# Miniprotein binders against Glycerol-3-phosphate dehydrogenase [NAD(P)+] (gpsA): the designs that were tried, part 37

Target 1, 321 residues: Glycerol-3-phosphate dehydrogenase [NAD(P)+] (gpsA), of Methanothermobacter thermautotrophicus (o26468)
Amino acid sequence: MMVTVIGAGSFGTAIAQVLSWNAEMVRLMARRSEVVENINRTRENSAYHPGVKLRDNIEATLMDGSVLEESEYVFMAVPSGNLRSIVRSMNSSLEDKKIVSCIKGIEHPGLKTMSSVIREETGSRTVFSISGPNFADELIRGMTSGITVGASTRYAREIAGLLKSPRIILDHSENVEGVEFCGILKNVYAVAMGILDGQITGENHRHSLLTLCFREMNLILNEMGYGELHDRFCGFGDFLLTSTTDKSRNRTLGLMLGKKMRLSEDSTITIESLRSIRAIRELTEGLELPVLEMVYQTMQEPENVNLYIREFQERISRPEF
Key: E = the ipSAE of ESMFold2; O = the ipSAE of OpenDDE; V2 = 0.75 times the mean of E and O plus 0.25 times the DockQ between their complexes.

## First folded at step 20 (miniprotein)

Design C7 (from V3 with K58E Y68M E69R; at its last look DockQ between E and O 0.81; V2 from the best seeds 0.00; counts 0 for: pae E 2.7 > 1.5, off the site)
Fold by OpenDDE base, look of step 20:
Structure C7 (fold): chain B 321 residues (1-321), chain A 109 residues (1-109)
Amino acid sequence: as target 1 above (321 residues)
Amino acid sequence: SEKEKIVEEFRKRMREAEKLLEEAAETGDREQAEELIEEAWEIAEEARDYAEELGDPELERRAWEMEMRIAYTHFEIAEWFGDKEQARKSWRIFYRAWRQIRELERELR
């Protein structure tokens, strides 16, 4: 089977490498000709993964719908903001494809999941997702990683076959949108953990807050009808990784906030984080979510972070029994 | 006192570095941003030297916080312009500074 990965970024390249063990050929699509040429010539994507040799059955190509003709499965690994335009440009070539979103993001302002955007633009009825605690640098090097496959049982088996490796652990949900939602939701609580880490608290406090974050995530997942995902790699796994490691952009943002450091208003990371937090807050209106509220307030007025932490502590000091 | 003079020089450098960092974040020109960041680094290192000379862990902590801020800004700029190599370097520098801050804050307890 031939497989295409659209997006030659960090994760797109990494997932292409994983897929190359099972696919006959992997087409890795990039927007820039220089990237295509470099990958094909050097067998490395040096901008994202310097020193990592790509398998011989990975071929870089320009983004062109004609290249998709031989592929049954298409993995989407482009930035969330570019998804609609890219998919629209290739919609006729994607209509009959089995499409797997690898993108952790939401489209603004409509708050549409990536799978929904793909469905709208392509008309494909076979749109799925994958998510989990997956740093691209570890994934491409063949380090053991857990991945949740969001698809019906039939297609999940096919996707599992493409991802199959002794170093890939798979779990499954039929809730495609839920799997994507977990990838967005976890970022909110990564910011919260960053804020706390910026206060330099003890490990007891850190892991107590981590528990409260996970509890709120479960409340939100249940409210959205995605409660089954709480113990999946896309849920707890990705939450834990993003909230506790120094590779998380959202946790790092939280660290900056916790230290009362001024953030650039034009920062893409800040903008995306704030948009996601606002979206989750809107979706969870009426729920008691002290952590979410603390994060939301802190992002708006970081100079008052100590006040918001105090208010948060007062709210959670009430025992739940 | 000599100590007061050193503290004032430290504060002066911290203000200068902050100003340069703000200018770097606001400029749309990559070359100019990189020059401003480089200058901010030099000034922040001088500030750290003053803090170390005094042996004041609070001033040292503040100097490392400035380095964190510079590193983060440089990371954002690098990501904006698609320089993934520089972004990775800045990220490593950020967390180097963060580790130093955590050590100093343990001493301050």
Scores: ipSAE 0.520, ipTM 0.814, lowest interface PAE 1.0, mean pLDDT 91
Fold by ESMFold2, look of step 20:
Structure C7 (fold): chain B 321 residues (1-321), chain A 109 residues (1-109)
Amino acid sequence: as target 1 above (321 residues)
Amino acid sequence: SEKEKIVEEFRKRMREAEKLLEEAAETGDREQAEELIEEAWEIAEEARDYAEELGDPELERRAWEMEMRIAYTHFEIAEWFGDKEQARKSWRIFYRAWRQIRELERELR
């Protein structure tokens, strides 16, 4: 089987390498010709994965729908902000494809999942998702990684066959959008842990706060009908990875906020995070979510982070919180 | 006192570094941004020297926090211009500074 990966960044290249073990050929689409040439001539994507040799059955090409005709499955691994324009530029070439989103973002405004954007632009009814604790540098090197497949059971089995490896552990949910939402939600709580890590030390305290964050995530998932995802790789696993490692961009944003460091007025991650938090607050009206509120207040008025942490501490010190 | 003069010079260098970072983040010119970042690093090193001369852990922590800020600003600039190698280098420097801050904060508690 022929498989196409659209997007030759860190994760797109990593997933192409994984797919190359099970597909006859993997086409890896990049926007920049130097990336295409680098991959095809040297078997390396040196900009994103220096020192990693890609398998010979990966063929890089420029982004264009004209070469999709032979592929049954298409994996989308472009930045979330670029997804709609990229899908639109490929016109009807994607309409009859089985499309797997690997993207952990949302489109603003409206809090549209990546699968929703793809369905809207293509009309395809076979749009799926994958998510989990999958740093691309570890995945491409064959380190053990857990992945949740969001698809109906039949298609989940097909996708699992494409991802098959002794080092990949799979779980499954039929809720495509729920799998994607876990990725959005864990980023908010990674910011929360960053803020708290910036001002609070001690391992007992840190792990107690991780518990409170995960408990809030569970409340939100239950409210939205995604409760079965709590202990999936896309849920707990990805939350734990992004909240406890120095590789997480959202935890890093939180550290800056917790240390009261000035952020650029044009910070893309800050703007996107605040939009996501606002949307989640509206979706969860009626729930008591002290961690979410602390993050929201801090991101709106970062100069007051000490006050918001103090208020948060007072609130969680009451019995039952 | 002479101690207060050194503390004042430390604060002056910290304000100078902060101004350079604001300028680096606002310019759209790669070469100018890199020059401003380099100057900010030189100033931050001087600030750390003053903190070391005083043997003051609070000033040492603040000097590491400035280095953390410089590294983050450089990371954002590198990402904006697509320089993945510099972005990775800046990321490592950021977390090296963070680890130093955490160690100092444990000692101050």
Scores: ipSAE 0.456, ipTM 0.779, lowest interface PAE 2.7, mean pLDDT 87
ESMFold2 (binder alone), look of step 20: mean pLDDT 85; pTM 0.842

Design C8 (from V3 with K58E R61E E69Q E105Q; at its last look DockQ between E and O 0.01; V2 from the best seeds 0.00; counts 0 for: pae E 11.5 > 1.5, other shape alone 3.49 > 2.5, off the site)
Fold by ESMFold2, look of step 20:
Structure C8 (fold): chain B 321 residues (1-321), chain A 109 residues (1-109)
Amino acid sequence: as target 1 above (321 residues)
Amino acid sequence: SEKEKIVEEFRKRMREAEKLLEEAAETGDREQAEELIEEAWEIAEEARDYAEELGDPELEERAWEMEYQIAYTHFEIAEWFGDKEQARKSWRIFYRAWRQIRELQRELR
């Protein structure tokens, strides 16, 4: 079976390597000819994974819909802000494809998941998702990783066959959008944990705050009908990874905010994080979510982070039995 | 050339094994699936012999990849029909094949 991965960034390259164990050929689409040449000639994507040899059955190409003709499965691993335009540029070539989104973002305005964007632009009925605690550098090196597959059972089995390895632990849900929302929510709460870690010390306090963050995430999942996912790799596993490790970009953003460090107003991670936080806030207007409000207020007015943390602490100290 | 002739025969047998696995996964008939898997294993054994004769690490890796795929397909079939002993045996073979491929990749650098 032929598969294509669209997006040759950190995760896209890693997932292409995983797929290469089971696919006859993996075509990896990149935007820059330098990346294509680097991969095809040297078996390396040195910009993202220096020193990692890619398997010989991975072939890089530029963004070209005609290359999709032979592929049955297409994995989408582009930045969320670029997804709609990329799908439009390939629209007719994607109509018959089984499409798996690897993207942990939401479109705002409109509040559309990545699978919804893909369905809207292509008309495809076979759009799926994967998510989990998957730092790309560990995944590409064959270290043990858990992945939740969001698809109907038949397609989940096919996707599992493409991902199979003794080092890949799989679980499954038919809630395609639920798997995607887990990835979006955990990033919001990773920012929250970063902010709090920046000013609050003590392991009892830190672990109490982790619990409160996860409870809020679960409250949102339950209200959206995705509550079954809380203990899946895409849920608890990914939340724990991104909220507790220094490698997490969202937790790092939060740390900078909590320590009152200056942020670049043009930072891609800052812009994407604020977009996600705004979207989630709109989706949850009817819920009392003290952590989310603290994050939102802090990102809007970072100079007032001390005030927002104090208001948050006062709010959570109230018993609510 | 002698080597080119053996390599082409190896590739032909690998394509035949892939077709057998596809049919085994689709049949739904336990006895037919097991017969197709047995035929695929016979081809994998021949492929190993070709790779060893040539001393070609690329062919050796492809032979292990075939064993990898056969073992996984057999595991899935065993699970589907509730044969827990075969499922465990097939998984062990799958894990061994995966490990061997990883070791070959390290040697090829």
Scores: ipSAE 0.006, ipTM 0.420, lowest interface PAE 11.5, mean pLDDT 87
Fold by OpenDDE base, look of step 20:
Structure C8 (fold): chain B 321 residues (1-321), chain A 109 residues (1-109)
Amino acid sequence: as target 1 above (321 residues)
Amino acid sequence: SEKEKIVEEFRKRMREAEKLLEEAAETGDREQAEELIEEAWEIAEEARDYAEELGDPELEERAWEMEYQIAYTHFEIAEWFGDKEQARKSWRIFYRAWRQIRELQRELR
């Protein structure tokens, strides 16, 4: 089977390398001819993964719908903001394809999941997702990684076959949108953990708060009908990774807020995080979510972060019994 | 004021670097992103030197605020491209700037 990966970024290249173990050929689509030439010539994507040799059955190509003809599966690994335009440009070639979104993001302002955007633009009924605690640099190097496959059982088996490796652990949900939603929701709590880590606290406090974050995440997942995902790689796994590692941009954002640093109002990560937090807050109206409220308030008025942390502490000090 | 111009120019360069991060995510143009970060660093150094020369602690705080923002942006770029070494360097610069801001904030109180 031939497979195409659209987007020769960090994750796109990494997933292409994973797929290359099972696919006959992997087409890796890039926008720039220089990148295509470099990958094909050097067998490395040196911009993202210097020193990592790509397998021989990975071929870089320009983004062109004509190249998709031989591919049954297409993995999308482009920036969330450009997904619609890219998919639109190739819609006629994608209509009959099985498409797997690898993108952790939401389209603004409509708050559409990546799978929904793909469905709207292509008309394909076979749109799926993958997500999990997956840093691209570890994935491409063959470090053990958990991935949740969001697809019907039938197609999940096919996707699992493409991802199959002793170093890839797979779990499954039929809830495509839920798998994507976990990828967005986890970022809110990563910001929360960043805010709290900005305070001088012990490990007991940190992990107690991490538990409260996970509890709220589960409440939200249940409210959305995605409760089954709480213990999946896209849920707990990705939440834990994003909330505890310094590689998380959202956690770093939180850390800056917790330290009373002024955020640039023009910062992309700030804007995206605030939009996501607002959206989730609107979706969860009526739920008691002290962590979400603390994050939301802090994002709006960073100068008052100490007040909001105090209010949060007062709320959580109430016993559940 | 000349002071306001320096700060505004620096903020402009920082925003440009942030845009290039988004573009680089699509195109793989790391070199262009790094060039803009380097330019922003030059402006930040000039702004800091200017603040020190004036002895204005408020301006100095703003200069260090810009420095940590650039460092943060550079950290994000480095992480995106998988450059662990640069990410660690940028993170250290971020923490340095943060400490300076905290010291200045204590002096201003």
Scores: ipSAE 0.000, ipTM 0.209, lowest interface PAE 11.5, mean pLDDT 86
ESMFold2 (binder alone), look of step 20: mean pLDDT 82; pTM 0.794

## First folded at step 21 (miniprotein)

Design D1 (from V3 with E18R E79K E85R L108Y; at its last look DockQ between E and O 0.88; V2 from the best seeds 0.00; counts 0 for: pae E 9.0 > 1.5, off the site)
Fold by OpenDDE base, look of step 21:
Structure D1 (fold): chain B 321 residues (1-321), chain A 109 residues (1-109)
Amino acid sequence: as target 1 above (321 residues)
Amino acid sequence: SEKEKIVEEFRKRMREARKLLEEAAETGDREQAEELIEEAWEIAEEARDYAEELGDPKLERRAWEMEYEIAYTHFEIAKWFGDKRQARKSWRIFYRAWRQIRELEREYR
């Protein structure tokens, strides 16, 4: 089977490498010709994974719908903000494709998951998702990684077959949107843990706060109808990874906010994180979510972060909490 | 050339083995699936012999990739039919093939 990965970023390249073990050929689509040429010539995507040689059955191509004909599965690994434009440009070629969203983001202002955006633009009825505690640098190097497959049982088997490796652990849910939502939601709490880091007095304190974050996350998951995902790789796994590791960009964002640092508005990561946090707040309107509120308030007025942390601490100390 | 003949025979066997694996995966009959897997193994061994004769690490890698595919298919079949013993055996073969592929990839890179 031939598969296509759209987006030659960090994760797109990593997932292409994973897929290359099971696919006959993997087409890795990039927007820029120089990237395509470099990948094909050097067998590396040096911009994202320097020194990592890509398998021989990975071919870089330009983003062009005309070359999708031979691929049954298409993995989407583009930035969330670019998804609609990219899919729209190729929609006719994607209509009959089995599309797997790898994107951890939400569309603004409509608050649509990536799978929903893909369905709207392509008309495809076979849109799925994958998510989990997957740093691209570890994934591409073949480090053991858990991945949740969000698909119906039938297609989950096929997707699992494409992802299979001694270093890939798979779990499954039929809730495609829920799997994606976990990937968005976990970022809130990663930012929260970053904000709170300066207040953490010890490991007991850290893990107590992690517990509160996870509890709040589960409240949101339950409210959204995604409660079954709390113990999946896309849920607890990705939450824990993103909230506890220094490699987490979202946690780093929180650290910056906690220190009252000015955020770079031009950073893709900052933009995506901020958008996700705003989206989750909008989606959870009416719920009492003290962690989310602390994060949201801090994002708006980072100069007052200490006030918001105090308010949060007071709230969690109440008997009703 | 003799080399081209060997490569063609190799490719032929790889195609044949892949076809058998597809048939094995599609059959709901355990006995038939096992027979198809066994035949695929025999063909894969022949393909490996051709790869070894050429001394081409890339062909050898491809032969191991076939073993990787066969072993995993057999694992899935065994799992489907509840044969835990065979599933464990096939998983070990699968893992071994994966290691060999990675080793070979280091030799020619």
Scores: ipSAE 0.290, ipTM 0.683, lowest interface PAE 1.7, mean pLDDT 90
Fold by ESMFold2, look of step 21:
Structure D1 (fold): chain B 321 residues (1-321), chain A 109 residues (1-109)
Amino acid sequence: as target 1 above (321 residues)
Amino acid sequence: SEKEKIVEEFRKRMREARKLLEEAAETGDREQAEELIEEAWEIAEEARDYAEELGDPKLERRAWEMEYEIAYTHFEIAKWFGDKRQARKSWRIFYRAWRQIRELEREYR
């Protein structure tokens, strides 16, 4: 079976390496010819994974819908902000493909999940998702990783076959969008936990706040009808990884905010995080979400982070029940 | 040549084994599935012997990949029929095959 991965960034390259164990050929699509040449000539994507040799059955190409013809499965690993335009550029070539989104973002405005964007642009009904605690540098090196597959049971088995290895632990849900929302929400709450970590000493306090962040994430999941996913790899596992490690880009952004460090507004992580926070805030209007409110206010006015943390602390200290 | 004939037999065995695995995965009959798996193992052993005779590490890797697939298929079949003993045995064989493939790829970088 031929498989294509669209997006040769950090995760796209990592998932291509995983797929190469089970697919006859993996085509990895990149925007830049320099990346294509680097991969094909040196078996390395040195910009994203220096020192990691890619398997011989990975072939890099430019973004070109004409080469999709022989692929049955297509994995999407592009930045969320670019997804719609990339899918439009290939729309007829993606018809009848089984498409797996690896993207942990949400469109704003419009409030659409990545699977929804893909369905809208292509008309395909076979659009799925994967998410979990999968730092790309660990995944590409064959370290143990858990992945939730969001697909109907038949397609989940096929996707599991493409991902199988002794180092990949799989669970699944038929709720494609639920799996995607887990990935979106855990990033929002990783920023929140980073902000709080920037000003907190003491492991009891830190872990109490971690509990409150996860509790609020689950409140949102429950309100959206995705509550059964909280204990899957895409839920608790990914939340824990992303909220508790220095390697997490979202937690790092939060930590910089909590320490009142200067941020570049041009950074991809800042732009993506603000988009997700705005989208989730709009989707959850009417809910009392003090953690989300603190994150939103801090990202709007970072100079006032101390005030927003104090207001948050005072809010959560009130007896609720 | 003689080497080309051996490579052709290797490929033929690989295709035959894959077909048997597809049939084993699709049958609902435990006894038939086990017979198909055993036949696939016999063919995979022949393919491994051809690869060993040629001394070609790329063909050795492909032979281990076949064992990897057979063991995984057997694990799924055993799990489907509730055979915990066989499922654990098949998983161990699957992990061994995976380790061998990684060692071959690491050594011949």
Scores: ipSAE 0.012, ipTM 0.570, lowest interface PAE 9.0, mean pLDDT 88
ESMFold2 (binder alone), look of step 21: mean pLDDT 83; pTM 0.794

Design D2 (from V3 with E18R Y68E; at its last look DockQ between E and O 0.01; V2 from the best seeds 0.00; counts 0 for: pae O 7.0 > 1.5, off the site)
Fold by OpenDDE base, look of step 21:
Structure D2 (fold): chain B 321 residues (1-321), chain A 109 residues (1-109)
Amino acid sequence: as target 1 above (321 residues)
Amino acid sequence: SEKEKIVEEFRKRMREARKLLEEAAETGDREQAEELIEEAWEIAEEARDYAEELGDPKLERRAWEMEEEIAYTHFEIAEWFGDKEQARKSWRIFYRAWRQIRELERELR
């Protein structure tokens, strides 16, 4: 089977490498000719994964809908903000494709998941998702990784077949949108843990806060109808990884906020995180979510972070029984 | 040529096995799925014999790829139906095939 990965970024390249073990050929689509040429010539995507040789059955191509004819599966690994434009540029070429969203983001202002955007633009009825605790640098190097497949049972098996490896642990949910939502939602709590890091007095304190974050995440998941995902790789796994690891850009963002640093609006990660947090807040209007509120307030006015932490602490100290 | 005939038979068997796997993956019936997997294994063994007769490393790799596909499909089916014992067996077969393919790929480079 031929598979296409759209987006030659960090994760797109990593997932292409994973897929290359099972696919006959993987087409890795990039926007820039320079990237395509570099990948094909050097067999590396040095901008994202220097020193990692790509398998021989990975071919870089320009983003062009005309070359999708031979691919049954298409993995989408582009920035969330570019998804709609990229899919539109592919025209009707994606309508009959099985499309797997790998994107951890939400579209603004409409607050649509990536799978929803793909369905709207392509007309495809076979749009799925994957998510999990997957740093691209570890994934591309073949480190053991858990991945949740968001698809119907039938298509989940096919997708699993493409991802299969002794180093890939798979779980499954039929809730495509829920799998994507977990990938967005977990970022709130990663930022929260970053904000709170300066207040953490010990490991008991850290893990108590992690528990509160996870509990709040589960409240949101339940309210959204995604409660089954709490123990999946896309849920607890990705939450835990992003909230505890220094490699997490979202946690780092929280650390900066906790230090009363102004965020650069020019930082892509900052923008994506801010958008996601705002989106989650809007989607959860009416819920009592102390962690989310603390994060949102801190993002708006980082100079007052100590006040917001205090208010948060007061709220969580209230007896629930 | 005799070689071409063998290659054609190999390809035929590979197509047949793949079709059975697709049917096995689509069926919601455990008994039917197991029967289809068993038939796929028999066909894959025949294909392997043809590959060995030719001594072509490329065909050998393809034969192992088929074993890998069958084993993994069987693993997934077993997991779906809650058969942990079969799932473990199939996973071991899959892992073995996966390793062999990687070794062959190194030799073919």
Scores: ipSAE 0.028, ipTM 0.291, lowest interface PAE 7.0, mean pLDDT 88
Fold by ESMFold2, look of step 21:
Structure D2 (fold): chain B 321 residues (1-321), chain A 109 residues (1-109)
Amino acid sequence: as target 1 above (321 residues)
Amino acid sequence: SEKEKIVEEFRKRMREARKLLEEAAETGDREQAEELIEEAWEIAEEARDYAEELGDPKLERRAWEMEEEIAYTHFEIAEWFGDKEQARKSWRIFYRAWRQIRELERELR
């Protein structure tokens, strides 16, 4: 079948390469003609994946709803802030399509998941999600990658067929929004781990703190009705990857805070983290979440990070039976 | 009835500011976007003034949330056009609003 990927950034190009092994053709929509020409002429998206040859059945094009006529499945890999406008511009071309969101973000101020935004704009009932521990540079190079498919069972099988590859490992949940929420939630806890890693700690301490962070994530997932996702690739796997690697921008932000470096006042990752932390806090008002509280306090008053870490440590050292 | 009239003026301003903000986010013209952002700020400040006159922390929080979103939208526009100076100004305004909302949340708890 024909498949379209909307968004030719790092992840969109990577997922297009994965899909190219199973689809007859993959159309990859880009905003800029330079990217389209680079891919089509040289089989490379050199701005995002230098040195990686894209398969010949990937065809890049500009963003144009008329190209969607032949596609049954559409994968969304655009920035979360652009999603509504892109869907609106292509609405009539999208309403009969099976749409898979690859986006790890939330729309403000309504706190809507990406799948919810798509459903609202299109009226479609066939809107799905994927998420997992998937650095795009590793995914596009065929390294082993785990992906959770958020869809009803019938459609999950179809999506699994499109993603089938020697090194793709899949698991499944019918909770489309839960899969998306895991991706949002783990970023907040990656900041938390960064803050805590900024202190002098051993590996026992680090792994004990990873356990506390994951426990809080599970408490939130249970409260939201997403508890079955804790052991999926989108849950534990993505949390662990994002919280433990130097490649994680959220963990790096946390490290800078924990080492008492000043917030960068023009940082996109910082402003997005502030928005996400507020969103999670609002969605979890009824829960006692010491890790989340420490992150929120630190981001409010970064100069006091040592105080907030001390208060957190004193809080967690009390027995909780 | 005086309080009810002020609440209605607050809600009217919030609707107007949201409409202007949405238009600013959708336009591709830098000058038009800046004009819409300026108008949204003026309306949002009027809404905050009404909320403060009422002394209602819930309405004050809603007004700050609107100002936070206007600042974020302006940051995104500045980033799009490569205006680092404006992006930094918008970031600082966003952060101020973000902190104010946190303080009001503690009061409402």
Scores: ipSAE 0.491, ipTM 0.807, lowest interface PAE 2.0, mean pLDDT 87
ESMFold2 (binder alone), look of step 21: mean pLDDT 86; pTM 0.840

